# Ledger of designs, part 6: miniprotein binders against p81326

Target 1, 226 residues: p81326
Amino acid sequence: MLHFGGFIMEINHISKILEKEREEYIRNKVEEYLKQGFSKDDAVNKANQSWRTYIGHRIQDVIYNLLKKFLKDSGLKVTTDKALNNRNLPEELDKVKRLIAINYGEYLFLPDADVIVYKVENNDIKIIAIISVKNSFRERRFETTYWKLKLKESPVTSHIKVFLATPDKDNEISYKCPNGKPKKMRIILEYELDGIYFLKEDFEETEKAKHFGKIVEDIIEISKKL
Short names: E, the ipSAE of ESMFold2; O, the ipSAE of OpenDDE; V2, 0.75 times the mean of E and O plus 0.25 times the DockQ between their complexes.

## First folded at step 3 (miniprotein)

Design p16
Fold by ESMFold2-Fast, scan of step 3:
Structure p16 (fold): chain B 226 residues (1-226), chain A 83 residues (1-83)
Amino acid sequence: as target 1 above (226 residues)
Amino acid sequence: SEEEKKIEELLLKAIELLFEALELAKKGDYEEAIKKLEEAVKLLEEALKIAKELGNEELIKEVELLLKFVKLLIEYIKKKLEE
């Protein structure tokens, strides 16, 4: 009940930010289009169309921020590989970067991870999970699996869970045997990874293959064991 | 243009329902909040169908992202109520 209330409060706060952002965005875009020589009506219409396009991308960011805020209520923090590639890192993020890096002799490389979940206890950092977001499996099919296998080889990173999040719009890995013929990619990904989370309703659910809405609960459960 | 306007009207109504649901949830009326969100899903699914018929990839992606967000929220609320 308490977790439910906290989550709703955070979403309500984000909704208020989005409404203010919408008002400021529309105002600024109308001014921008007016300066480009458009009529007032055309400027308003173009600003509304621009906002519609913007909000689509912004909702993806909102989902990311909701995940971050919800996990924070459980003592967990969230960052991105993009943030970790910044040259002037805060001490905490620099430590996170060092704890997920793969050792190739004298070189350290970051895995291809869109989202990284960690916790801080007694000034020590523990990495919980890495989440890879894949829109398509047409190219670089085994990339996430490769990084999982490399992380397993190091005592520093072997405990880190590797999850795949995907809309799988083309039904490339949604089912194991849809026509009585095994989908090798789905079977391999499910076997090697710690979980697959689908951003869709229609898929074959297993202990490792679940709806994305369950990812927060699963991460919290994993964090309690560390 | 007419199809795009209809998608806009459906999307704006769905967003309105989302905000109404969040205020209901804040007041502790979780069952009514879910009902509003389920109505939003129906409107977004109608918008998605029109966007796909129109073949506008950007608009399809936009509607899909919002639909996924609303469905995730419903799933979380339903799970907490059932526990």
Scores: ipSAE 0.000, ipTM 0.132, lowest interface PAE 18.8, mean pLDDT 75
Fold by OpenDDE base, second read of step 4:
Structure p16 (fold): chain B 226 residues (1-226), chain A 83 residues (1-83)
Amino acid sequence: as target 1 above (226 residues)
Amino acid sequence: SEEEKKIEELLLKAIELLFEALELAKKGDYEEAIKKLEEAVKLLEEALKIAKELGNEELIKEVELLLKFVKLLIEYIKKKLEE
C-alpha cells in the first residue's frame, strides 16, 4: 500500500509555492487591465479576482492528477466537470454526467464537481465521490454544502460522497472553536459534508476532518461498499 | 538537522518543478514539461539518498512516493507527446 501519507505532507507547501508567483502575476494583470482602460482600483480588483481563479485551477489540477494516479491501481477512474462540458462525450463520460445530474424539474444541472471519482463494473458506472477543491472561502462558502444536500434528495445520487479539499491558507475552517468561539463555517461544512481534507498540518483533526493524505484510502474503502 | 533541511529544500524545489511542468503541459509544451520533471527526479533521488543515510523511514517513504508520482507523470506526458 503506497503510504499516500508521506507524499501528501509535501502538498502542505502547495499554497506557499503558488503564492510566490502572486506578486508578479498581479503586477502583470494590473498593467494589462490598465491598458484596457480600467481604473487603477478596478484593475487591482480584477487582477486579484483573476489570481484567485488562477491559483484555484492550479490546485485543482494538482489534486486531480494526484487522485487519478493513486486511484488507478484500484481500478477507479477520475474525471472533472470540465471534461463533461462537451457536446460529444464518449459513452462512459456521458453516463457519468447523467449519474451526477441534479433534477430541477424541466432541467438537469450538474453540481460543481472539480473531481469526480467513479468505477466501471460490468459496463455499469457507479459514482463514488465528488471532490470540491477550494483555496479560500471568501465567496460561495456553502456552495459545496448546497450540492451535497441536493445530491441527497435523489435516490440516484444520494450515495455519492462529497468531499472538500482545501489548503485553507487563511485558517477559515482549520479549527472549530478557536479561542472558545465557534467557527460556524467549519462546523456546518464538517456536519453536512462527508469529509474535509486539508492540504496542511495546522488544523483540528476529527473523524471527518483529515489530512488530504487520507483521501485515497477513504475513497477506496467507500468504493468497496458500493 | 542540516540534512533534514536539505531534504526539505530538495522536495520544495522538486514540487516547484512539478507545478511548472504541469503548466507547460497544459500549454502543449510537453517536451519542456518532461525536462522539468526529469530535473525533479534528480532532486528527489538526491533527497532519497540523504533520507536513507539518515535512516528516517518517514522521509524515505515521502520521497519515494513523490518520485513515483513524478515518474508516472513523465510517462503520461510522453504518451501525450506520441498522440
Scores: ipSAE 0.011, ipTM 0.262, lowest interface PAE 8.8, mean pLDDT 86

Design p17
Fold by OpenDDE base, second read of step 4:
Structure p17 (fold): chain B 226 residues (1-226), chain A 83 residues (1-83)
Amino acid sequence: as target 1 above (226 residues)
Amino acid sequence: SEEEKKIEELLEKAWELLLEAYELAEKGDYEEAIKKLEEAVKLLEEALKIAKELGNEELIKKVEELLKLVKFLIELIKEKLEE
């Protein structure tokens, strides 16, 4: 069994590879926005925002495909919230969608679920984990925490593990107490979530904060207990 | 559509090849890794052609993004071979 650990060091490289596209992407987007009549400053700002969205989606796609591949042999299945946003869902995905829905009285809404891991046993679906993928924490810093807490409120969803996967490029949550000062975001995310998985090497490892390479093993272990 | 399904299948196969190449590169099998990635490029070029023929902008973008990634990986591995 090729230890998932060696493969995982390369995930760090995937993020670096994707970042190499940034300069070209920004340049092209700035030109596009200038042609649309925006000022140079506005064009640059819009290009940077577009890049953040773009790179976030790409990282999510990589993580999705990795999990899909590495969990396949364990009999676990993977989907995304985007796949669930269709009107005509296959029966299996329709069940998945219903099993992650959060009750708001008259309405059911889905949590942000970039990746959803589930198993099918005897036509019964069990949701195992939701993975939120965050490239940066500039916006919606505690959104994943909110969804974890909401899922915990129902006996239908309380068992679902919620994980955060991030390269944390800006070192926003890589360390708990750099220079003796507590980083509120790291502490809260680690406390409220079931795990944080880093697509990098330079972070403070704890029981809940691990390298992304551990996520497959952790998910498989959780799946055996359900 | 059938064409959209074909694109998705090609994307899936390309991802598989990419991941295999990655594993090979980690083991130091750089030449074989490059071969896998080159195969992925061919699949993605086919997918891109179909996507363009369909005029599906979302699929075009998706294919192009993966194609860029594969090409960058090839470049990175080649740089290591020259080292």
Scores: ipSAE 0.020, ipTM 0.466, lowest interface PAE 4.4, mean pLDDT 87
Fold by ESMFold2-Fast, scan of step 3:
Structure p17 (fold): chain B 226 residues (1-226), chain A 83 residues (1-83)
Amino acid sequence: as target 1 above (226 residues)
Amino acid sequence: SEEEKKIEELLEKAWELLLEAYELAEKGDYEEAIKKLEEAVKLLEEALKIAKELGNEELIKKVEELLKLVKFLIELIKEKLEE
């Protein structure tokens, strides 16, 4: 239970580390591209593109490790879509995979479930939540919403909470227009999803859009109702 | 302003105490962790007073958020001490 407060502290510590990592990463990549003969502007652009790819994987790993650590004492387990795609699955993970897979006729596909939270009771698996991790909304902004709508269609999966976790450093979904209205993308994501958790400080909280530090407590509360 | 700089210095010291308390709590040193968090509360209450006098809503919110976190952690660790 100490881990409730420790989670928020560790998130803030990791956020500071990631910002320092960004500065060093960009500096080193700019130098590398300049040595390859790119112009200063091209080098900066390429370094920023490289960082966006790097940080996406890094944030996903951080979220997985934080949730695994802080949900353990609450009897909750955490896995990833990468783990579920291994060829020989343990029986428990095979059951998890079957309980989140979406039917398309004769085919079964996994949703965009970067991180999956579940519990085991009397050898039965109950899926609590899936978390989609996005560091940018340029290319696949509504993919998480599509999977939420598909999961909602089945009695087996309709209880599963679908969350988005994002630093939103480019202010793509935390931005407000001058008239105070959120962007269309933010409105749609917040309406359709069960929650959005921001890995940043400066945004307006709502009932469904919260600081990432609240996710552990929210997941535990949801699990108690199942 | 000079007052804004003082608030940032108090916040930085509070974060240092919070991280020390985290390390102590992870080791099971709950009483020492609580003492560090209580020191952080005092610094944050000073920061909040200054922020309110300045009327800076962003700093007020930032200080209140951290103060709420620190007080939550104190109660959480106290529960562990009673185990």
Scores: ipSAE 0.000, ipTM 0.121, lowest interface PAE 16.8, mean pLDDT 76

Design p18
Fold by ESMFold2-Fast, scan of step 3:
Structure p18 (fold): chain B 226 residues (1-226), chain A 83 residues (1-83)
Amino acid sequence: as target 1 above (226 residues)
Amino acid sequence: SEEEKKILELLIKAFELLLEAEELAKKGDYEEAIEKLLEAVYLLLEALEIAKELGNEELIKKVEELLKEVKKLIEEIKKKLEE
């Protein structure tokens, strides 16, 4: 039996904390920009841009730490694309990097895989999943789908599951067909990706679109089939 | 040909994205700059496949050179995010 009640509770608690952090962050950044000589309108705009970058990294770090904590007992390991871009890589992480890299003929690129889950069995590394963390869907939506399609092209990477994790506060992809009109972005993301995990309560649930609290259970199940 | 016109359209769009990424990087908006560069990579890869189908060696070479430069820019900007 797997116990995920603590995980789900931590997710809900973190979501509420991040909302309070937003108000304080914006207030402080507006004050900072005003002191630098920006107009009030420019200060507010820059503070909002700064928040989008900050919260993206903050949510990514939270997800990384939660997955590392809750997957450890299942023999699964977690790393980040930031760790893989470090100049001095341990041998194990260098191997992970090579197993995720996408071939562009003479050139190799790493996907923008915010969080990476893998396992080590008898000195062999198997990549289970990559998780792209998106706070909003502006231009960043295109990135996740692109990397999934590229990973499918190689026999080395075609088995890797690509997941999207998002609070989707603006309801950009939470619903498929509001008032009978299709949400094209939601339909495309759900079709192309292996799963969408929402860090929110209210959304249209499907077999692939679930609450983030389900991700640990799903990853463990996928790992057993490899 | 229509294929050559499509390659040209893809290359123009990629160049516009590179210019946008440069301006974003100058402002310290590194995450947004990377997003623009990744979109450019996608367009360039599509252009490369079409150029290979046409067998145009000069065009293949030009697209590959541009892809190498975009990769270098992505790595440099990611390094700036890490510092």
Scores: ipSAE 0.000, ipTM 0.101, lowest interface PAE 22.3, mean pLDDT 77
Fold by OpenDDE base, second read of step 4:
Structure p18 (fold): chain B 226 residues (1-226), chain A 83 residues (1-83)
Amino acid sequence: as target 1 above (226 residues)
Amino acid sequence: SEEEKKILELLIKAFELLLEAEELAKKGDYEEAIEKLLEAVYLLLEALEIAKELGNEELIKKVEELLKEVKKLIEEIKKKLEE
């Protein structure tokens, strides 16, 4: 088994590599929006927003693909909330969808689940973990925490681990108390979630805050206890 | 730096090839797997050269470790081909 441990450490630069496309992307989008009749200022703002969405999806895709490959040999499967948003689902995915659904009385809704890790044993599906991927925390800072708390409210979903994966580009949650001042977001996220995994090296490591390279091992360990 | 970006790009490509090789090997496509691994070796060697030029000892060590692992994997797959 190739101990990809050393390679996973290089994931630190995925965000940086993807960011190299930003200037070209922004330029092209600005031009597109100008042609649509937007003002220069509006075009720039929309282009920046589009970039944030685009880069977020790309990071999510990378993480999904990595987890899918690294977890395959352990017999674990990976899917996404997007894959579950189909009317006609295979039986397996339909079961996955039902097993992560949150009860709101008359309605069932899915949590935000960028990546879902599960196992199939004797035709039974067990959900192991949900990974939320965040490139930045400018919007919906505690959304992942909300979903974690909601999942805890049901015996059907209470066992599901919820992890956050982030490059934390803007150092919003990399340290708990930089310069002696507590960062509320880091403290709350670390407390409420089962783990935070950083796609970078410059962060404060704790029991719950680890390098992304540890996520595969942690998920496999959790899967053995279920 | 631009050189560091290049090293990273090479490492990512090498990793993709390693993953492809692993999937191929699982399917019994050992020859094609070896070809992917050899390509990965070339990329890693290029990365190593750049790292040496930069004098980045940490990157040198990492790349050398990866090279060792890839070479080991090649030898393991070769043994399976001879079986």
Scores: ipSAE 0.015, ipTM 0.322, lowest interface PAE 7.2, mean pLDDT 86

Design p19 (at its last look DockQ between E and O 0.80; V2 from the best seeds 0.00; counts 0 for: pae E 1.9 > 1.5)
Fold by ESMFold2, look of step 7:
Structure p19 (fold): chain B 226 residues (1-226), chain A 83 residues (1-83)
Amino acid sequence: as target 1 above (226 residues)
Amino acid sequence: SEEEKKIEELLKKAEELLKEAEELAKKGDYEEAIKELELAVKFLELALKIAKELGNEELIKLVEFLLKLVKYLIEEIKKKLEE
């Protein structure tokens, strides 16, 4: 049951490990909001809202740093949509940005692309995969599938794999048919996306729905086919 | 840089210790597995010190998380030892 398999196999637990920061974070934020004059009830509510934003960014940062480390020896590079929105882009990142942008006539927009994996061969950049990190599906449930469909519309972006990484603590997409009824979100996300990677152990595993620790091997295999 | 290569060597040593700890835990040698993971913590702490001296924020964030990961594994094995 206990499985160490090097660092890669233990990254399923990113969310669980980071949740240990919650109590201290909330305590500090409540104190900050009380100093600003909020009531105790309002301070607690605001602190919980702040945590949800913080933990989402925290998980994204950890995924970025781990993938950058684990993919380096395979010649793969990693960046983020935040880095691509920087005003002073290096030439390499400017090319990455242009290769994932979606054309809306006079406008170009980046898809939902929290983490981007690419490779460089002879000054040619090939985008391998985009990873979207979602902690909750209450809002913009199918945003990631929309961007996958848009990427499929052009031959220059149709090869890009679109993955979803999630702790899914509320079991919104963990099972295909909970209580005998098809879960629409899970069925559609799994059908349309190239993979869903769970940052927990308790979910229905399929060919496309996997433990997050499998993502490095999958990305490397895909990159060899390109 | 030489400092970055030193960090990479320390990370590799820590990863090897994790693999050794896995084999020990499979054999039921939980106390020995914990000993190996505690040594991995020491290598990661050295790597963190070097990353901080360099001021390399990405390496600092990476090593800090890897420390949390190894300490998590130690906790999990200690739970098995109580069984």
Scores: ipSAE 0.554, ipTM 0.824, lowest interface PAE 1.9, mean pLDDT 87
Fold by OpenDDE base, look of step 7:
Structure p19 (fold): chain B 226 residues (1-226), chain A 83 residues (1-83)
Amino acid sequence: as target 1 above (226 residues)
Amino acid sequence: SEEEKKIEELLKKAEELLKEAEELAKKGDYEEAIKELELAVKFLELALKIAKELGNEELIKLVEFLLKLVKYLIEEIKKKLEE
């Protein structure tokens, strides 16, 4: 059922849309790797790996841009960990960076933060949410959970909501107990995180597991309580 | 900037058309839905043009994706019409 709630609601098709680029991308990368002296099999494998990285970044970029746009009217701002990885940060971003930093004693490190949502009020910055974007869960399955737990340990960062956004194309976390068998990853992620937002329609909806279309509203609501 | 405001207006119009198209499609008015989406494409194309002129990479990427999205929806509706 075409649930038309605007552009954000139609995000369900992101995987299919971007997958259309795969064939050409793979072809080009295989050719590139062959020219570099790799075997055909190695070239194909490398191309596929490259695609996984590429498509992940593409999805992240789309989500970032959408959130940036749709949160703008609410006065909320959006940035990324990549943008914070600069020596010469504007004052505002420098503050954002410091406000999401995790203390490891002698060192401060940033959590993985594909998208960071914050507001500026009376020259004070308040971090609202961090959104991790995952296309697949083949690697670092619980990394987002780790960061959530670490953020929770400090009164400075404990209020920061941590969300996961995913198309979950392989149905790794779309259902809690398919065929009566608990999906460990879904259960743990849903328990530990503040929310999971699916860029698809076919998933088990719960209080914390929602369609991506709800993320803007949820973030705005959270922002009002801070 | 004035140009950015124009882009925002165009995106808003495109989104409104998208919503209308969705309503039409739900009612089975697929042909009219396609017309609305095609009009949305026109607005998005104009937005893309402006974004490119501004050199705003983020807006360019956003609008390009939205274009792909709307075009995909058109294709999906067309498939339903053939069905």
Scores: ipSAE 0.679, ipTM 0.872, lowest interface PAE 0.7, mean pLDDT 92
Fold by ESMFold2-Fast, scan of step 3:
Parts: structure tokens; C-alpha cells; sequence
Structure p19 (fold): chain B 226 residues (1-226), chain A 83 residues (1-83)
């Protein structure tokens, strides 16, 4: 359970907070575009486009900051793919980057690792988990599973847990059909990934699909086995 | 820095108040739970002010999120009082 009170994080109010942020963001952006001379319809369309970009970064920032805060006392460190793409990397982050890179012959590529959890012991770095943050599943829904499958092919990276974190506001992977069966996308993602953490209240938990608040304790337990 | 330590202390006080509010809410003492959460808001607002003065974007984002979370909880508990 999380340190700021178990019931608060367990019921996962993050999705409702983000929805209130959306309403305020859209209102403010519509006013901004109207002031710039756009029509009401164009202002609304532009505000919605701006929100789609903003919310992706916002969710990633929230997850990064929460994990950094709550994993600190367990000796765990958190970084982002944005930090790893800086030109001048500190030695520690350069090592993190090398430990998650995937080999394609002459080329090395980073997986889709929005948030990365690792530990440092005796100047050795061990990658614990990679968290992929998805706001929607329209175009690139199996990208996270591709990276999971690539990582498990190498003895260097096969231990790394790959998690998906998502508000799933459109119920794309939390919905069940009338016959009780999950959608194909949900079945595949849950089967291939190490876990799915929902930033929403309304869904049925399984062994691998949980409320986001449980991610901290899960990561700590995984780190103890490494 | 000294300012970062002050922020950590304020966040710790807010955490303690959130735990107290959780226990009070479990007992059905919603009015006292709200009072504890309102006090946590004050500590978080002070932490936000210091974080902004320090220019630490990570701390600003964290404290802003925690403020939104606590304010949401106050609204939810108020709904239980109105039942």
C-alpha cells in the first residue's frame, strides 16, 4: 500500500483528477484560441488536439513523480526515456541506457520505456522494471508487447519486468463482452506483459491487472528477488 | 538544500495528516477527517510556494498533484457527510 494512505491510492482517484484537469485545460485553451481569432469550432478542435498531446505527457509526469517519491525509501531509482536521450548523460544514466538497449545488428534502440525503475548496488546497476504509459490504444496497441518479447530474448534484459500503465478512459482494454470474455487486445496484453496498472476505479482486477496504487509494493517485492 | 529539507518536512506532515484522515473516515468521523485534510492542504500550499521559489520543476509537479488529490478527497468525504 502507498504511504499517503492506502484507501486513497487503492481506489485510484487519479482518473477523476485528470478528467477535471481536462475540463479546465479545454476551457482555457478555447479562450486562448478565440483570443487569437479562431472560430469557436476551430478553437474547440485545436483545444482537443492540444489536450491529446498534453495528457500523454501529464500522465507520464504523474507516474514518474509518484514512483520517484514512493520508491525512494526502498533504495530504488526512477528515470525516463527523455532523460536517457540527453546528449550529455551522467555515468549512471549512461549505464542504465546500455542495460535496456536492444541490438539490431549494427544498431541499438531503446524500448518504449516511458518510466524506468532501477537499483544501484556496489556501483552495479540492475534494471527492475520498464513502464509504458498509454492514454489510448488506437494505432500502436501492441508496441509494448513487441518490446517485452524483444527484451526476453536476451539474457541481459530477460529479467526486466514490462508494465503497462493506462487510464483506459474509453474502456478499450478494461471492458468485458456480455459473455464475460475480455476483448482480444486485453487478452494479448495481459498474457504477454508482466502487469497492467489502471489509473481508473471501474474495472475487475486480476492477478496481473490491478489498480495503479499497487505498483509500488509490486516493484519493491520484485526488487528484493534481484 | 535547506529549502528541499523544508519541503520534505512539510510533505511528511501532510502524509501524517492524510493517514489520520483515513483512520477518521474509516470510523465515520467525516467532519474531523475533513479538518485534517484541510490542514494538509495548507502544508502542501506552503510546500508548493517554496518549490516554486526554488525553481524545482519536479517538486512543483509532485506537490501540485498531491494538492489536487487531497482536494478531491475532501469533496468525496463531504458527499458522505451529506448522505
Amino acid sequence: as target 1 above (226 residues)
Amino acid sequence: SEEEKKIEELLKKAEELLKEAEELAKKGDYEEAIKELELAVKFLELALKIAKELGNEELIKLVEFLLKLVKYLIEEIKKKLEE
Scores: ipSAE 0.012, ipTM 0.396, lowest interface PAE 8.2, mean pLDDT 79
OpenDDE base, second read of step 4: ipSAE 0.662; ipTM 0.866
ESMFold2 (binder alone), look of step 7: mean pLDDT 87; pTM 0.840

Design p2
Fold by OpenDDE base, second read of step 4:
Structure p2 (fold): chain B 226 residues (1-226), chain A 83 residues (1-83)
Amino acid sequence: as target 1 above (226 residues)
Amino acid sequence: SEEEKKIEELLKKAEELLKEAEELAKKGDYEEAIEDLELAVWLLELALLEAEELGNEELIKKVEELLKEVKKLIEEIKKKLEE
């Protein structure tokens, strides 16, 4: 438990670590794009876009690894939407994939599910939670909310908790009413989602908005009720 | 493998931070040294997670050894701050 606490506090440095890597990454990508024949301005823009994608994946990987490690002793399993994109899936993952699918009448589609937590009991799979990992909210602000609402529409998926994990570097959703002005995005996300977990200390804590360190305990507790 | 390279990069970065922290500590910049070491610990914890996932015992051992060193240094610097 003590080791987990220390590690969880260290995750607060994710933004700092990523910022240190950014300058070198951007420089290298700009050079790459210049060699491909892009203009300087286009190269810079593409490099910045590439960085956003890269850093998003890096954060997602960290979250995945952490959850996988800390949930293992509880008998809980973790996978990703990326792992589910294969044509030939093991039976277990194929079942997971089917259990998170959303019905659109003639079609079934998967929600965006960066991390999926599930348990296997008596050869039955129960989906516990989906964690969406977002570095910034400039694009697709309410995508996670959409998927939560869609999952609620079916008795098959209505029990699945949907969480958002974010460092929120730009303080887009860290506070509800900074300077007396409501942050629409924070309010809506907190209202619609089952929880928001911050990879930082500087945020407004509520019943649903917590430090990332609490996510493991919360997931374990949910799993016991299923 | 690509995963092994990633772990090695994390180790390299952690070692760089350790070196910087040691230099800062020698100058008496203990707070900044601790910050760098905490970052190093985070990187090493990430490296450890990835090494364990790969089942690479050699990398696991390397990461654990470096983690021990970094944590020891943090404790030593903290003691100096209390003096």
Scores: ipSAE 0.113, ipTM 0.517, lowest interface PAE 2.7, mean pLDDT 89
Fold by ESMFold2-Fast, scan of step 3:
Structure p2 (fold): chain B 226 residues (1-226), chain A 83 residues (1-83)
Amino acid sequence: as target 1 above (226 residues)
Amino acid sequence: SEEEKKIEELLKKAEELLKEAEELAKKGDYEEAIEDLELAVWLLELALLEAEELGNEELIKKVEELLKEVKKLIEEIKKKLEE
């Protein structure tokens, strides 16, 4: 219980850090572009696009570090798709890579798996979950769903849970229409995925759509059934 | 004074983005309008932090009111974009 309390505190701490980081980043980038001779409109637009790229990677790193820290004592291991694309893979990671690869006829591709949770038992590797991290849904709205559907097609990967983690600050999938109905994108993502974890407080929880603070507990529970 | 000028600059840029977004929405360019409004939200959140640090209650309220207006418009445009 105390273990999960520490995780929630760490999430709150990181959220405050990211908020201040955003403010400093935007301010510095706007000044930088203005000094380069861009108009105010162009400087702000470029700064915002730069932030979208930066925060996407930053949130992925945060989630990776939090999961690695809090799953360690449960015998679970965490890696990233970036680590699996390294040419000098340790034997264990090479096995992980092979267990999540998707077959396209004569070709094998890795899904866009920002964070991967697995366990090792008697030299056998079991993939527990893949977490896709999305800062925005302007582009590649159903990318996570596509990878879930592809993973379900193989007996090797069909057991793997696919989760989406997102701050959804723009209320793209946590927003409800005037008629009380969730947005189409939210309905599809929740239906096809194994879970959605929000890095925000203001939304309506369901069985599959939860606060990010629940993710460690859920992953540990899933791993015990595998 | 120097801090107030920074806040005023952020507010001015947010208001320019809001005006641009309103024009884009009138033309039916909802996705581009939302992009400008999201930029305005971020600038206003930055302005709010500066105003809170400065302790200027009038400026804090002004920023909060504009921020609520911008967020409301985002919700309205997103409803129109659904399909």
Scores: ipSAE 0.000, ipTM 0.083, lowest interface PAE 18.6, mean pLDDT 77

